VH-VL binders against RNA-binding protein 12B-A (Rbm12b1). Designs and how they scored, part 10

Target 1, 77 residues: RNA-binding protein 12B-A (Rbm12b1), of Mus musculus (Mouse) (q80yr9r283to359)
Amino acid sequence: FYVHLKNLSLNTNKRDLRNLFRDTDLTNDQIKFVYKDERRTRYAFVMFKNQKDYNTALGLHKTVLQYRPVLIDPVSR
Below, E stands for the ipSAE of ESMFold2; O stands for the ipSAE of OpenDDE; V2 stands for 0.75 times the mean of E and O plus 0.25 times the DockQ between their complexes.

## First folded at step 5 (VH-VL)

Design c27 (framework fv_vedolizumab)
Fold by ESMFold2-Fast, scan of step 5:
Structure c27 (fold): chain C 77 residues (1-77), chain A 120 residues (1-120), chain B 112 residues (1-112)
Amino acid sequence: as target 1 above (77 residues)
Amino acid sequence: QVQLVQSGAEVKKPGASVKVSCKGSGYTFTDYYMHWVRQAPGQRLEWIGEINPYSGDTKYNQKFKGRVTLTVDISASTAYMELSSLRSEDTAVYYCARDLGYYGDAFDIWGQGTLVTVSS
Amino acid sequence: DVVMTQSPLSLPVTPGEPASISCRSSQSLVYSEGYTYLSWYLQKPGQSPQLLIYKVSNRDSGVPDRFSGSGSGTDFTLKISRVEAEDVGVYYCMQGTHWPYTFGQGTKVEIK
């Protein structure tokens, strides 16, 4: 199960995302920041290993992280 | 209101150095890459370089490498462009511009510009 | 460096009529699937450039819907469906796919 994160602060790190998704079993290797020419974009992909964690993550859509609402879109797979 | 405010016009002699400032307000300064762009009278826009305000990492157009230095003062929310060994061909309006950041592909907020005149 | 070529360089337009500006790149601007870093700017007389369109076809916040962008690969177009007096100025395309980022030479839009 993947979700596509948008509107992230350029300073968001994997610990910030694990804290956002603290009610899930999320590890660093499930988080992939999107880069262009080795620079950060405001996009990331997060993989969840089970349906429960995936649904929990979708419920956090528009949660404010570092003064920005995080947009969480489902990704079909 | 998101805004970039630049320092005032400068008149320099060939061989001198100039340092232009760009103060950001109304947004989280460290959360957007800052670009510098110039425009000589009647000519196209020309990209000089970019800086990540959080890390201080820079990337320069090869044409200006060795003469340009981009820096930031995070506490003051201010970016700086210093251009050394000035030539008459460096006469231009210099702009700072904020990277849209979301896609990293566009400059969404621009400073008002700083005219730098280099003449003997 | 990637060369960006705009045409026409001068575009006199009657108010209310449509306008179209072409921008061509010397290399493909496709970075990856879904990402083509081509943006358009308007520089009104005496002012800084302002962003109109990013990633080929996305209007920046507050940009009127009479402006639209299209294109792919190396050939891009900015269209104004009905030109208004406030639209006069120089229009620039920019590519952000290849370092260093480069701009077109500009298209001056003015009222006939």
Scores: ipSAE 0.039, ipTM 0.735, lowest interface PAE 5.9, mean pLDDT 88

Design c28 (framework fv_vedolizumab)
Fold by ESMFold2-Fast, scan of step 5:
Structure c28 (fold): chain C 77 residues (1-77), chain A 120 residues (1-120), chain B 112 residues (1-112)
Amino acid sequence: as target 1 above (77 residues)
Amino acid sequence: QVQLVQSGAEVKKPGASVKVSCKGSGYTFTDYYMHWVRQAPGQRLEWIGEINPYSGDTKYNQKFKGRVTLTVDISASTAYMELSSLRSEDTAVYYCARDEGYYDDAFDIWGQGTLVTVSS
Amino acid sequence: DVVMTQSPLSLPVTPGEPASISCRSSQSLVYSEGYTYLSWYLQKPGQSPQLLIYKVSNRDSGVPDRFSGSGSGTDFTLKISRVEAEDVGVYYCMQGTHWPYTFGQGTKVEIK
């Protein structure tokens, strides 16, 4: 199960995302920040291992992280 | 109110270095790329380079052949452009400009410009 | 480096008439995911450039709707439906798809 995160602060690190999704089982290797020609973007992909964690993550859509609402879009395999 | 305020005009001799500052206010300084662009009299805008204020990572236009250095002082919300080995052809107005990143990849806020004159 | 070519370089316009500026890139500006990083700027006399349009056709906040951008791939157009005195200045296109970022030569819009 994947979600596409948008509108992230450029300062967002993996620990920030693990804290945002603290009610899920999330490790650093499940988080992938998107780069454009080695330049940091405001996008990331996050993999959840089960449906429950995936649903929890979708429910956090528009949660404010570092002064920006995080947009959380579903992605299917 | 989001603003970028640059340091004042400079007059330099050929071979000298110049360091221009750009102070951001009204936004989270580390959350936007900072670019430097110059414009020689009567010429087009020319991109010099960019810096990520959070990481300090830089990308430079190769035209400047290692003469340019971009830095930031996060605590002061200030970006710096240092250009060394100045030539008369470096006479230009130098701008800093803010970039939202990815969604826009465009320069939405610009400093007022700093005139650097290189003459003997 | 990607070469950006604007046409015309000088554009005298009667107030209230439309204006059209072309911008052509030497390479396609389409990035992965279909985004095209082409922006337009206006530099009024004695002032810094200001953003008008980003990603081909999106107006920046506060930009009047008489300004519109269009195009794809390598050919782009900025249109002003009815030119006003405050629109005088030099217009630049810029590509952000390929490093280094590059600008066109500029198009000087003057009221006559």
Scores: ipSAE 0.403, ipTM 0.840, lowest interface PAE 2.0, mean pLDDT 89

Design c29 (framework fv_vedolizumab)
Fold by ESMFold2-Fast, scan of step 5:
Structure c29 (fold): chain C 77 residues (1-77), chain A 120 residues (1-120), chain B 112 residues (1-112)
Amino acid sequence: as target 1 above (77 residues)
Amino acid sequence: QVQLVQSGAEVKKPGASVKVSCKGSGYTFTDYYMHWVRQAPGQRLEWIGEINPYSGDTKYNQKFKGRVTLTVDISASTAYMELSSLRSEDTAVYYCARDSGWYYDAFDIWGQGTLVTVSS
Amino acid sequence: DVVMTQSPLSLPVTPGEPASISCRSSQSLVYSEGYTYLSWYLQKPGQSPQLLIYKVSNRDSGVPDRFSGSGSGTDFTLKISRVEAEDVGVYYCMQGTHWPYTFGQGTKVEIK
């Protein structure tokens, strides 16, 4: 189960995302920031191991993180 | 209100260096790439380079590589462009401009410009 | 480097009439993710450039809807449906798809 995160602050690190998704079982290796031509983008992919965590994450869509609403789009297998 | 305010005009001799500042306000300074662009009299806009204010990582136009250095002072929300070994062809208005990167790859906020005149 | 070519270079317009500016790139501006990073700027006399259009057709906040952008691949157009006195200035297209970023040579729009 994947979600595509958009509109992230360029300052967002994996700890920030673990804190955003603190009600899920999320480790650093499940988080992948998107880079284009060695530039940090505002995109990331996050993998959740179960349906419950995936649904919890989707419910956080538009939560403000570092002054920016985080857009959370569903991507499922 | 988001704005970029640049330092004042400079007059330099050939071979000197110039350092222009650009102070950001009204937004999170580290969350947007900063670009530098110049415009010589009667010529097109020319991209010089970019800096990620958070990491300090830079990318330069090959034309200026070896002569330009982009830096930031995060605590002061200020970006700097230093251009060395100045030539008369470097006479131009120099702009800083903000870019969100991936979302736009466009320059949405511009400084007022700094005229740099290089003459003997 | 990607060469951006604008036409016309000079565009005298009667107020209230439409204006159209062309921008052509020497290679495709479509990035791998499918986005096309072409933007348009207006530089009014004595002022800094200001963003009008980003990603081919999206108006920046506060830009009047009489401005529209279109195009794909290598051929792009900026259209002003009814030119007003405040639209006088030099218009530039810019590509952000390929490093280094490059600008067109500019199109001067002036009232007849």
Scores: ipSAE 0.191, ipTM 0.790, lowest interface PAE 3.3, mean pLDDT 88

Design c3 (from c0 with heavy chain D104L; framework fv_vedolizumab; at its last look DockQ between E and O 0.07; V2 from the best seeds 0.00; counts 0 for: pae E 4.2 > 2, placed apart)
Fold by ESMFold2, look of step 6:
Formats: structure tokens, C-alpha cells, sequence
Structure c3 (fold): chain C 77 residues (1-77), chain A 119 residues (1-119), chain B 112 residues (1-112)
């Protein structure tokens, strides 16, 4: 169960994402920031272990994190 | 109003150093990479390097052989480019440019700073 | 370094007529599936460059729709459907796929 996070602040870290998804069982190993070369991008992937947490995460689409609405999209298979 | 305002023109002798400033306003300074680009008279634009203003991480064009240093002062929302061991071929207009963060495209540019290197 | 070659280098044009600028890269600008970091800039006389097109074909906000970008791989084109007097200046392509980032030589567009 993967979601694609978009529009992240370049300052966003894994602790910030755990707090955003505080109603889920999320650990650092489930979070992967996307880089181009050695540059942080505004993208990340998050894996959820069950459908309930995945649906909870999708419901947070456009929640503001560090002054940016986070876009949360499902990932195709 | 998002803008980048650079320091004024500089005249330097060969072997000296120059430090150009670029003050950002109207946006969250630490949320965008800052790039430096120069344009010698009659020449194409040339990428110098980039800095992440939040972390201070830098990447430089090797053409400058370690002569360039990019820094930021977050409290002043200001980026700096220092170029040392100046040569006459370093005479150019130096620009700072903001990276929009998704597409590696420079959406906001400073007004440019002319650096003239002459004896 | 990736060499970016523009053609033509000088482009005199009559207002109201179309213009087309070519940009060729010495290697593919595809970074990953769906990501090609090719952008176009206009530098008007006495001004800083301004962004026109990013990621090959997307107009930056506020850029008139008479500007369009196309291409893939190593061959890219900027088109102006109906040139206006305010379009005078030097047009540059830039690649951001490969380090170091590089620009074309520029195409000087002038009105006659």
C-alpha cells in the first residue's frame, strides 16, 4: 500500500511525516524521500502496512505541512 | 512580490576575490535552491553552482576549479557567491536564480551584477 | 559536459509571422520516465533572463500561449505562433538533466 507525496517543503523530515500521519502505525523505514542526483525533491513515497492506514493517509490530501498543502496520491501497482 | 535583489557592480584586479550578494524576498527563502549563472560579454549563459539554503549543501561546476564558494545567511534571506583568483575572463554579469523545485527551471532571476576584472 | 546547440543563431522576423528555434543536445535529456529537464528562457534587451517553458512543453505562469515547446530525447523546438514586437531578445535553451547544467548559444530574434 503506497502513496506518493508531492509538494513537500525541502525542510520536511521523516519526523514531520510521522506527525502528519500520527493516526497510523508509521515508522521511518516506511518513508523514502526522492532525490535527483544529490538534490532533495518535493516528492516522497510512504508505504502503509494495511488498508485502514492507507485510507487514513489518503484522507489527509492537501493538509498543510510547513506552509505547503501536501498532495497525497495513490501509487499504481 | 517575489524578487531577488543583487549587490552592485564590482571592479577588481586579477588575483583578487569578489563576493556578490543576492537577497530574496516575498517567499520562503529556505524552501528553494539558489543557483548562480554568469554571462560574459557576447557569450552564452554559464551555470556556476547551486546551494540548498536550508542545509548549506552545495554543488559546483568543475570549470571553476574550486575557486567558487556559495554560502547563505538564512537570517538575512541572502545568498552569496564568492569567486577567488579572478582572471580577465571572469568579467561577466553574474546572476542569482531561484529553482522552482520540481522541474530544474529558474523561475525568478536577480537583476545581475557586473563584475569587471582589469588591471 | 552536454553541449546544447541552437539553430538559427540569428532570426530576423516580421511581426505577426511564426518563428521556430531548434535546440539539440549532445546526449539524451531523459532523466527518468516522464522527466526531461529542458527549459527555455528569453533575455530581452537590457534584462535578466525570464523563464518561458519548463520540462520541454509546459509554459510558466503568465507566459502567452503563442509560445510552445516540443521535442524529445535530443531534439527540441520553441515556436512562437505570431511574433510580437515585445518578443525581441535572445532565446536560450537549458538542460538540467546532466551535471553540470548547460545552456545553448542563444538565438537572437529581431524584428524587420
Amino acid sequence: as target 1 above (77 residues)
Amino acid sequence: QVQLVQSGAEVKKPGASVKVSCKGSGYTFTDYYMHWVRQAPGQRLEWIGEINPYSGDTKYNQKFKGRVTLTVDISASTAYMELSSLRSEDTAVYYCARDEGYYLAFDIWGQGTLVTVSS
Amino acid sequence: DVVMTQSPLSLPVTPGEPASISCRSSQSLVYSEGYTYLSWYLQKPGQSPQLLIYKVSNRDSGVPDRFSGSGSGTDFTLKISRVEAEDVGVYYCMQGTHWPYTFGQGTKVEIK
Scores: ipSAE 0.245, ipTM 0.824, lowest interface PAE 4.2, mean pLDDT 91
Fold by OpenDDE, look of step 6:
Structure c3 (fold): chain C 77 residues (1-77), chain A 119 residues (1-119), chain B 112 residues (1-112)
Amino acid sequence: as target 1 above (77 residues)
Amino acid sequence: QVQLVQSGAEVKKPGASVKVSCKGSGYTFTDYYMHWVRQAPGQRLEWIGEINPYSGDTKYNQKFKGRVTLTVDISASTAYMELSSLRSEDTAVYYCARDEGYYLAFDIWGQGTLVTVSS
Amino acid sequence: DVVMTQSPLSLPVTPGEPASISCRSSQSLVYSEGYTYLSWYLQKPGQSPQLLIYKVSNRDSGVPDRFSGSGSGTDFTLKISRVEAEDVGVYYCMQGTHWPYTFGQGTKVEIK
């Protein structure tokens, strides 16, 4: 179960994402920031271990994180 | 294992500055926030501030009125707390503490650094 | 700043007996999204504080089940069902809902 995070602050820490998804079981290895030319982008992918957490994450769409609404899109396999 | 190791005890005169270090190991340093907390003799724990090791963004307890500077050296996985214009009231054990994120609580603590300010 | 008030400040306990520590906040610790960031720490003699409970009632890893946290709003409680010698130390509550984070005065648990 993967989600695509968009519009993240460039200063976003995995800690911030763990806090955002605090009601889910999330470890650091489940979070992958997207880089371009070795520069952090505003995108990340997050894998959730179960449907419940995945649904919880989708429900947090447009939650403001570091003054930016986080866009959370489902990733189809 | 995950641990935070702080620098040794310091003795300073009033008006001087002190810089305490905190080295993280056993985890990815930039994936957690670092907080600083102090404990004066016979007093309650007091939150000093936090830093995002990845970005360097900080937040301070306004009580310190700009006397505190938090920094990090990512290459060394080390956080620093500098306190300037030291007063006798700043005598305390200073702790670094890791912020897990889920809890807004501190799950790992350094061993503490005693800073003594005396004339 | 949010004032955290613990009671009692000193708690002598006979081994095997239960203990209860109260923590009250000067304002509600319920976050805007409904979460409550209240944690408990134990500082054993000569050691650094260690996390016991987070988000009111969740035990940190390795914390024995004889420890339990409860409460809501402004009133919180840490309970030890059966006090052991290794439980001796100062217990602190901390609120992480409001800036700046603030701690209680601490409750010194001792063996009678």
Scores: ipSAE 0.854, ipTM 0.951, lowest interface PAE 0.5, mean pLDDT 95
Fold by ESMFold2-Fast, scan of step 5:
Structure c3 (fold): chain C 77 residues (1-77), chain A 119 residues (1-119), chain B 112 residues (1-112)
Amino acid sequence: as target 1 above (77 residues)
Amino acid sequence: QVQLVQSGAEVKKPGASVKVSCKGSGYTFTDYYMHWVRQAPGQRLEWIGEINPYSGDTKYNQKFKGRVTLTVDISASTAYMELSSLRSEDTAVYYCARDEGYYLAFDIWGQGTLVTVSS
Amino acid sequence: DVVMTQSPLSLPVTPGEPASISCRSSQSLVYSEGYTYLSWYLQKPGQSPQLLIYKVSNRDSGVPDRFSGSGSGTDFTLKISRVEAEDVGVYYCMQGTHWPYTFGQGTKVEIK
């Protein structure tokens, strides 16, 4: 199960995302920040191992992280 | 109000260095890349380089061959561009510009700093 | 480096008439994720450039709806449906797909 994160602060690190999704079992390997030519973007992909964690994550859509609402979109397969 | 305010005009001799400042206000300084762009009289805009203010990571246009250094002072919300070994063809208006963060578009620009290189 | 070519270089227009500016890139501007990093700027006399359009067709906040962008791949167009006096200046396209980022040579829009 994947979600696409948008509108991230450029200061957001993997620890910040694990804290956001603290009610899930999430490791650093499941988090992939999107880069363009080694330049940080406001996008990331997060993989969840089960339906419960995936649903929990979707419920956090628009939670404010570092002064920005995090947009959480489902990703097809 | 989001704005970028640059330092004043400079007149330099060939071979000198110039350091231009760009102070951001009205936004989280570390959350946007800062770019530098110049425009020689009557010429097109030319991209010089970018800096991530949070990490200090830089990327430069190869045309400037190690003559340019971009830095930031996070506590002062100020970016700096230093250009060394100045030549007459470096005479231009130098702009700092904020990257909006998604599509590599420059949404806020400084007022520009005229650097004149003459003997 | 990617060369950005604008046409025309000079565009005199009567107030209220439409204007169209072309921008061509020497390489496709589609990045691997499918986005096209093409933006348009207006530089009014004596002023800094200001963002008009980003990602080919999206107007920046506060930009009047008489401005529109379109295009794909290597061919892009900026249109002004009804040119007003405040629209005079030099228009630039910019590509951010390929490093180093490059601008077109500019199109000067003049009234009368």
Scores: ipSAE 0.605, ipTM 0.894, lowest interface PAE 1.4, mean pLDDT 92
ESMFold2 (binder alone), look of step 6: mean pLDDT 92; pTM 0.949

Design c30 (framework fv_vedolizumab)
Fold by ESMFold2-Fast, scan of step 5:
Structure c30 (fold): chain C 77 residues (1-77), chain A 118 residues (1-118), chain B 112 residues (1-112)
Amino acid sequence: as target 1 above (77 residues)
Amino acid sequence: QVQLVQSGAEVKKPGASVKVSCKGSGYTFTDYYMHWVRQAPGQRLEWIGEINPYSGDTKYNQKFKGRVTLTVDISASTAYMELSSLRSEDTAVYYCAREGYYDAFDIWGQGTLVTVSS
Amino acid sequence: DVVMTQSPLSLPVTPGEPASISCRSSQSLVYSEGYTYLSWYLQKPGQSPQLLIYKVSNRDSGVPDRFSGSGSGTDFTLKISRVEAEDVGVYYCMQGTHWPYTFGQGTKVEIK
């Protein structure tokens, strides 16, 4: 199960995302920041291992992280 | 209110350099790439380059061939564009613009007219 | 560099009539992750450009419903369903997929 994260601060790191998704079982290797030509973007993909964690993550859509609402979009496996 | 405010108009001689400032307010300055775009009178928009305000990493349009330098002062929330070895064809309005979603420029400065004349 | 070609370059329109602007790129604008970095801007006389559409078809906040974007790959269109006096200005498409970012020549929309 993947979600696409949008509107992230350029300063967001994997620990910030693990704290956002603290109610899930999320490790660093499940988080992939998107780069464009070696350039950091404000997007990331996050893999969740099960339906419960995936649903929990979708419920956090628009939660404020670093003064910005995080947009969480579902994507197919 | 998100706003970009640029420094005032400049008149320069050929061969001089110019440094334009762009002050951001109403948002976290380090969260958005800053771009510079110019427009000669009556002509199309032309992309100059970009800077990541957090890291200082830059990308430049090769057309300017080592004449442009982009910098930021994070504490002042201000971006700078310096263009050296000015020619008459550098006469243009220079804009700073913030990158929002999908590389689109969602907030623009008011523009700075740079006139290069002998 | 990716060449962006707009047509028409001049578009006189009667108020209330529709307008359509074409933008073609010399290369596909689809990046490896599947996104298309194409945006549209309006520059009103004496003003800075303002964002209308990003990612081909998404209207920026506050942009009226009469504006719509469409297209894919190399061929893109901006449509105004009913042109109003406030819509006068020069319209530009821009690609952000390839370095350097490039703009079309602009389409000047004027009231007849």
Scores: ipSAE 0.181, ipTM 0.808, lowest interface PAE 4.3, mean pLDDT 89

Design c31 (framework fv_vedolizumab)
Fold by ESMFold2-Fast, scan of step 5:
Structure c31 (fold): chain C 77 residues (1-77), chain A 118 residues (1-118), chain B 112 residues (1-112)
Amino acid sequence: as target 1 above (77 residues)
Amino acid sequence: QVQLVQSGAEVKKPGASVKVSCKGSGYTFTDYYMHWVRQAPGQRLEWIGEINPYSGDTKYNQKFKGRVTLTVDISASTAYMELSSLRSEDTAVYYCARDSYYDAFDIWGQGTLVTVSS
Amino acid sequence: DVVMTQSPLSLPVTPGEPASISCRSSQSLVYSEGYTYLSWYLQKPGQSPQLLIYKVSNRDSGVPDRFSGSGSGTDFTLKISRVEAEDVGVYYCMQGTHWPYTFGQGTKVEIK
């Protein structure tokens, strides 16, 4: 189960995302920030191991993190 | 109100250096890359380089590498462009511009005219 | 460096008529993950450039819906459905896919 995160602060780190998703079982290796030629983008992909955590994450869409609403989109396989 | 306000016009002699400032307000300064772009009279826009205000990491257009230095003062929310070894062809309006998350320059400074003449 | 070529360079338009500006890149602007970093700017006389369109087709906040962008790969178009007096100025496309970022030569839109 993957979600695509958009509109992240350029200073968002994996700890910030684990805190956002603290009601899920999320480790650093499930979080992939998107880079463009070593430059941070506002995109990340997050993998959830079960449907409960995936649904919890989708419910956090537009939660404000570092003054920015985080856009959380489902990714189909 | 998101704004970028630049320092005033400069007149320099060939071989001198110039340092232009760009003060951001109304947003989190460290959360947006800052770009510098120039426009010589009657010419197209030309990208000079970018800086990540949080880390200080820079990327420069090779045309200016060795002559340009981009820096920031986080506490003052101010970016700086220093261009050395000035030539007459460096006469241009210099802009700072904020990079939105879409790799597009959504907010621009008012421009600083730098005139290089003997 | 990626060369951006605009046509036409001069575009006199009667108010209320449509206008179309083309932008061609010397290399594909599609980046990793399928993103295309092509933006359009308007520079009114004596002013700084202002963002109109980003990522090919997305209007910046406050940009009227008479402006639209389209295209893919190397060929891009900016359209103004009904030109107004306030739309006069020089229009630039810019690519941000490859460093250094590069701009087209500009298209001067003026009222007939």
Scores: ipSAE 0.360, ipTM 0.850, lowest interface PAE 2.2, mean pLDDT 90

Design c32 (from c0 with heavy chain D104Y, light chain E33D G34D; framework fv_vedolizumab)
Fold by ESMFold2-Fast, scan of step 5:
Structure c32 (fold): chain C 77 residues (1-77), chain A 119 residues (1-119), chain B 112 residues (1-112)
Amino acid sequence: as target 1 above (77 residues)
Amino acid sequence: QVQLVQSGAEVKKPGASVKVSCKGSGYTFTDYYMHWVRQAPGQRLEWIGEINPYSGDTKYNQKFKGRVTLTVDISASTAYMELSSLRSEDTAVYYCARDEGYYYAFDIWGQGTLVTVSS
Amino acid sequence: DVVMTQSPLSLPVTPGEPASISCRSSQSLVYSDDYTYLSWYLQKPGQSPQLLIYKVSNRDSGVPDRFSGSGSGTDFTLKISRVEAEDVGVYYCMQGTHWPYTFGQGTKVEIK
């Protein structure tokens, strides 16, 4: 139930992602921004609790957030 | 277009401090890390440090730690590099450069600021 | 610190001929995410450096296809298939895998 987000604005916070995925029951604990050597990257992992939310999230691929299309890739777990 | 425009050349005495500015335009200033790199005459490029303009978090090359301070003014879309306790070997062209945000590569560079340190 | 070593340091080239520049790192540039953060820059006389290649082999926007990057681990190559007059300058490799980020010495490409 994981999704890999790419091309995020460095300004993207967890509230922005909850708003993007507002049709799901996403909480802050399900969102993990990826850091390299303590530096924020443009990547995040998001865990969805069920298949319905996961499919909803995949359908938002290339949605523009903060002037950047968010790339949403499936991760099988 | 995306541009980084730096302040003009500086001449300083040993022991002084210098503060170079770098104004970004044509992009969302807070959405890209800003780096500072210098080049002494005829020498290689040398990385000084980076700043996240959104948070203000910095990371410095240990060679400059204690002498360099990187800051930003978000409202002015301007980054600053202040280097203190200047020595003659600090004579160099100082560049600001934007990190493209994906692969640790500097896609846009300022025009450079020559800092000359002489007795 | 990771030491980046370029060879040759001076490369005179006849116009239209190929050029090849080597870059070697003192340790592997493969990060734990399996990416290799190796980039190449061109600094034309009197100008700021400009990005040519990032992540070993990806050309930056607007960079001509005569430029190509390759390599893995510790050994990297920048190749220019047909050198043009506007390609004159100093070429630098840079690693972003290990902090602090470090550059090679530079390779000066000149037209003969």
Scores: ipSAE 0.456, ipTM 0.860, lowest interface PAE 2.0, mean pLDDT 90

Design c33 (from c0 with light chain V30L E33S T36N; framework fv_vedolizumab)
Fold by ESMFold2-Fast, scan of step 5:
Structure c33 (fold): chain C 77 residues (1-77), chain A 119 residues (1-119), chain B 112 residues (1-112)
Amino acid sequence: as target 1 above (77 residues)
Amino acid sequence: QVQLVQSGAEVKKPGASVKVSCKGSGYTFTDYYMHWVRQAPGQRLEWIGEINPYSGDTKYNQKFKGRVTLTVDISASTAYMELSSLRSEDTAVYYCARDEGYYDAFDIWGQGTLVTVSS
Amino acid sequence: DVVMTQSPLSLPVTPGEPASISCRSSQSLLYSSGYNYLSWYLQKPGQSPQLLIYKVSNRDSGVPDRFSGSGSGTDFTLKISRVEAEDVGVYYCMQGTHWPYTFGQGTKVEIK
């Protein structure tokens, strides 16, 4: 189960995302920030190990993190 | 109101250095890349480089890599471009411009700083 | 470096008529993200450039809907449905897919 995070602050780190998703069992290796030619973007992918955590994450769509609403989109294969 | 305000015009002799400032206001300064772009009279826009204000990491156009230094003062919300070993070909208007990071485009521009290099 | 080529370089337009500017890149601008990082700017006489369009077809806030962008890969177009006096200036395309960022030569739009 993957979600695509958009509109992140460029200062967002993995701890910030674990705190956002604190009601899930999320570890650092499940979080992948997207880079474009070594440059941090406002995108990240987060893998959830179960449906419950995935649904919890989708429910946080537009939560404000560091003055920016985080856009949380489902990802399909 | 988001704006970038640059320092005033400079006149320099060949071989000198120039340092242009760009002060951001109305937004979180560390959350946007800052770019520098120049335009010689009657010529196209030319990208000089970028800086991440949070980390201080820079990326330079190879044409300028040995002569340009980009820095920031986070507490003052100000970016700086220093260009050394000036030549007459460096006569141009120099712009700072903000990149949202979502666009890979320059959404807010400074008013420009004319740098004239003449003997 | 990626070369950006605009045509025409000079575009005299009768007020109220449409205008179209082409921008071509020497390499595909399609990134692995699925986006083409192609933006358009207008530089009015004596002013700094201003963003019109980003990611090919998205208007920046406050940009009138008479401006539209289209294209993919290496061939891009900016259209103005009805040119107004305030649209006079030099239009530039820019690619952000490949480093360094590069601009076209500019297209000067002027009233006939």
Scores: ipSAE 0.308, ipTM 0.831, lowest interface PAE 2.6, mean pLDDT 90

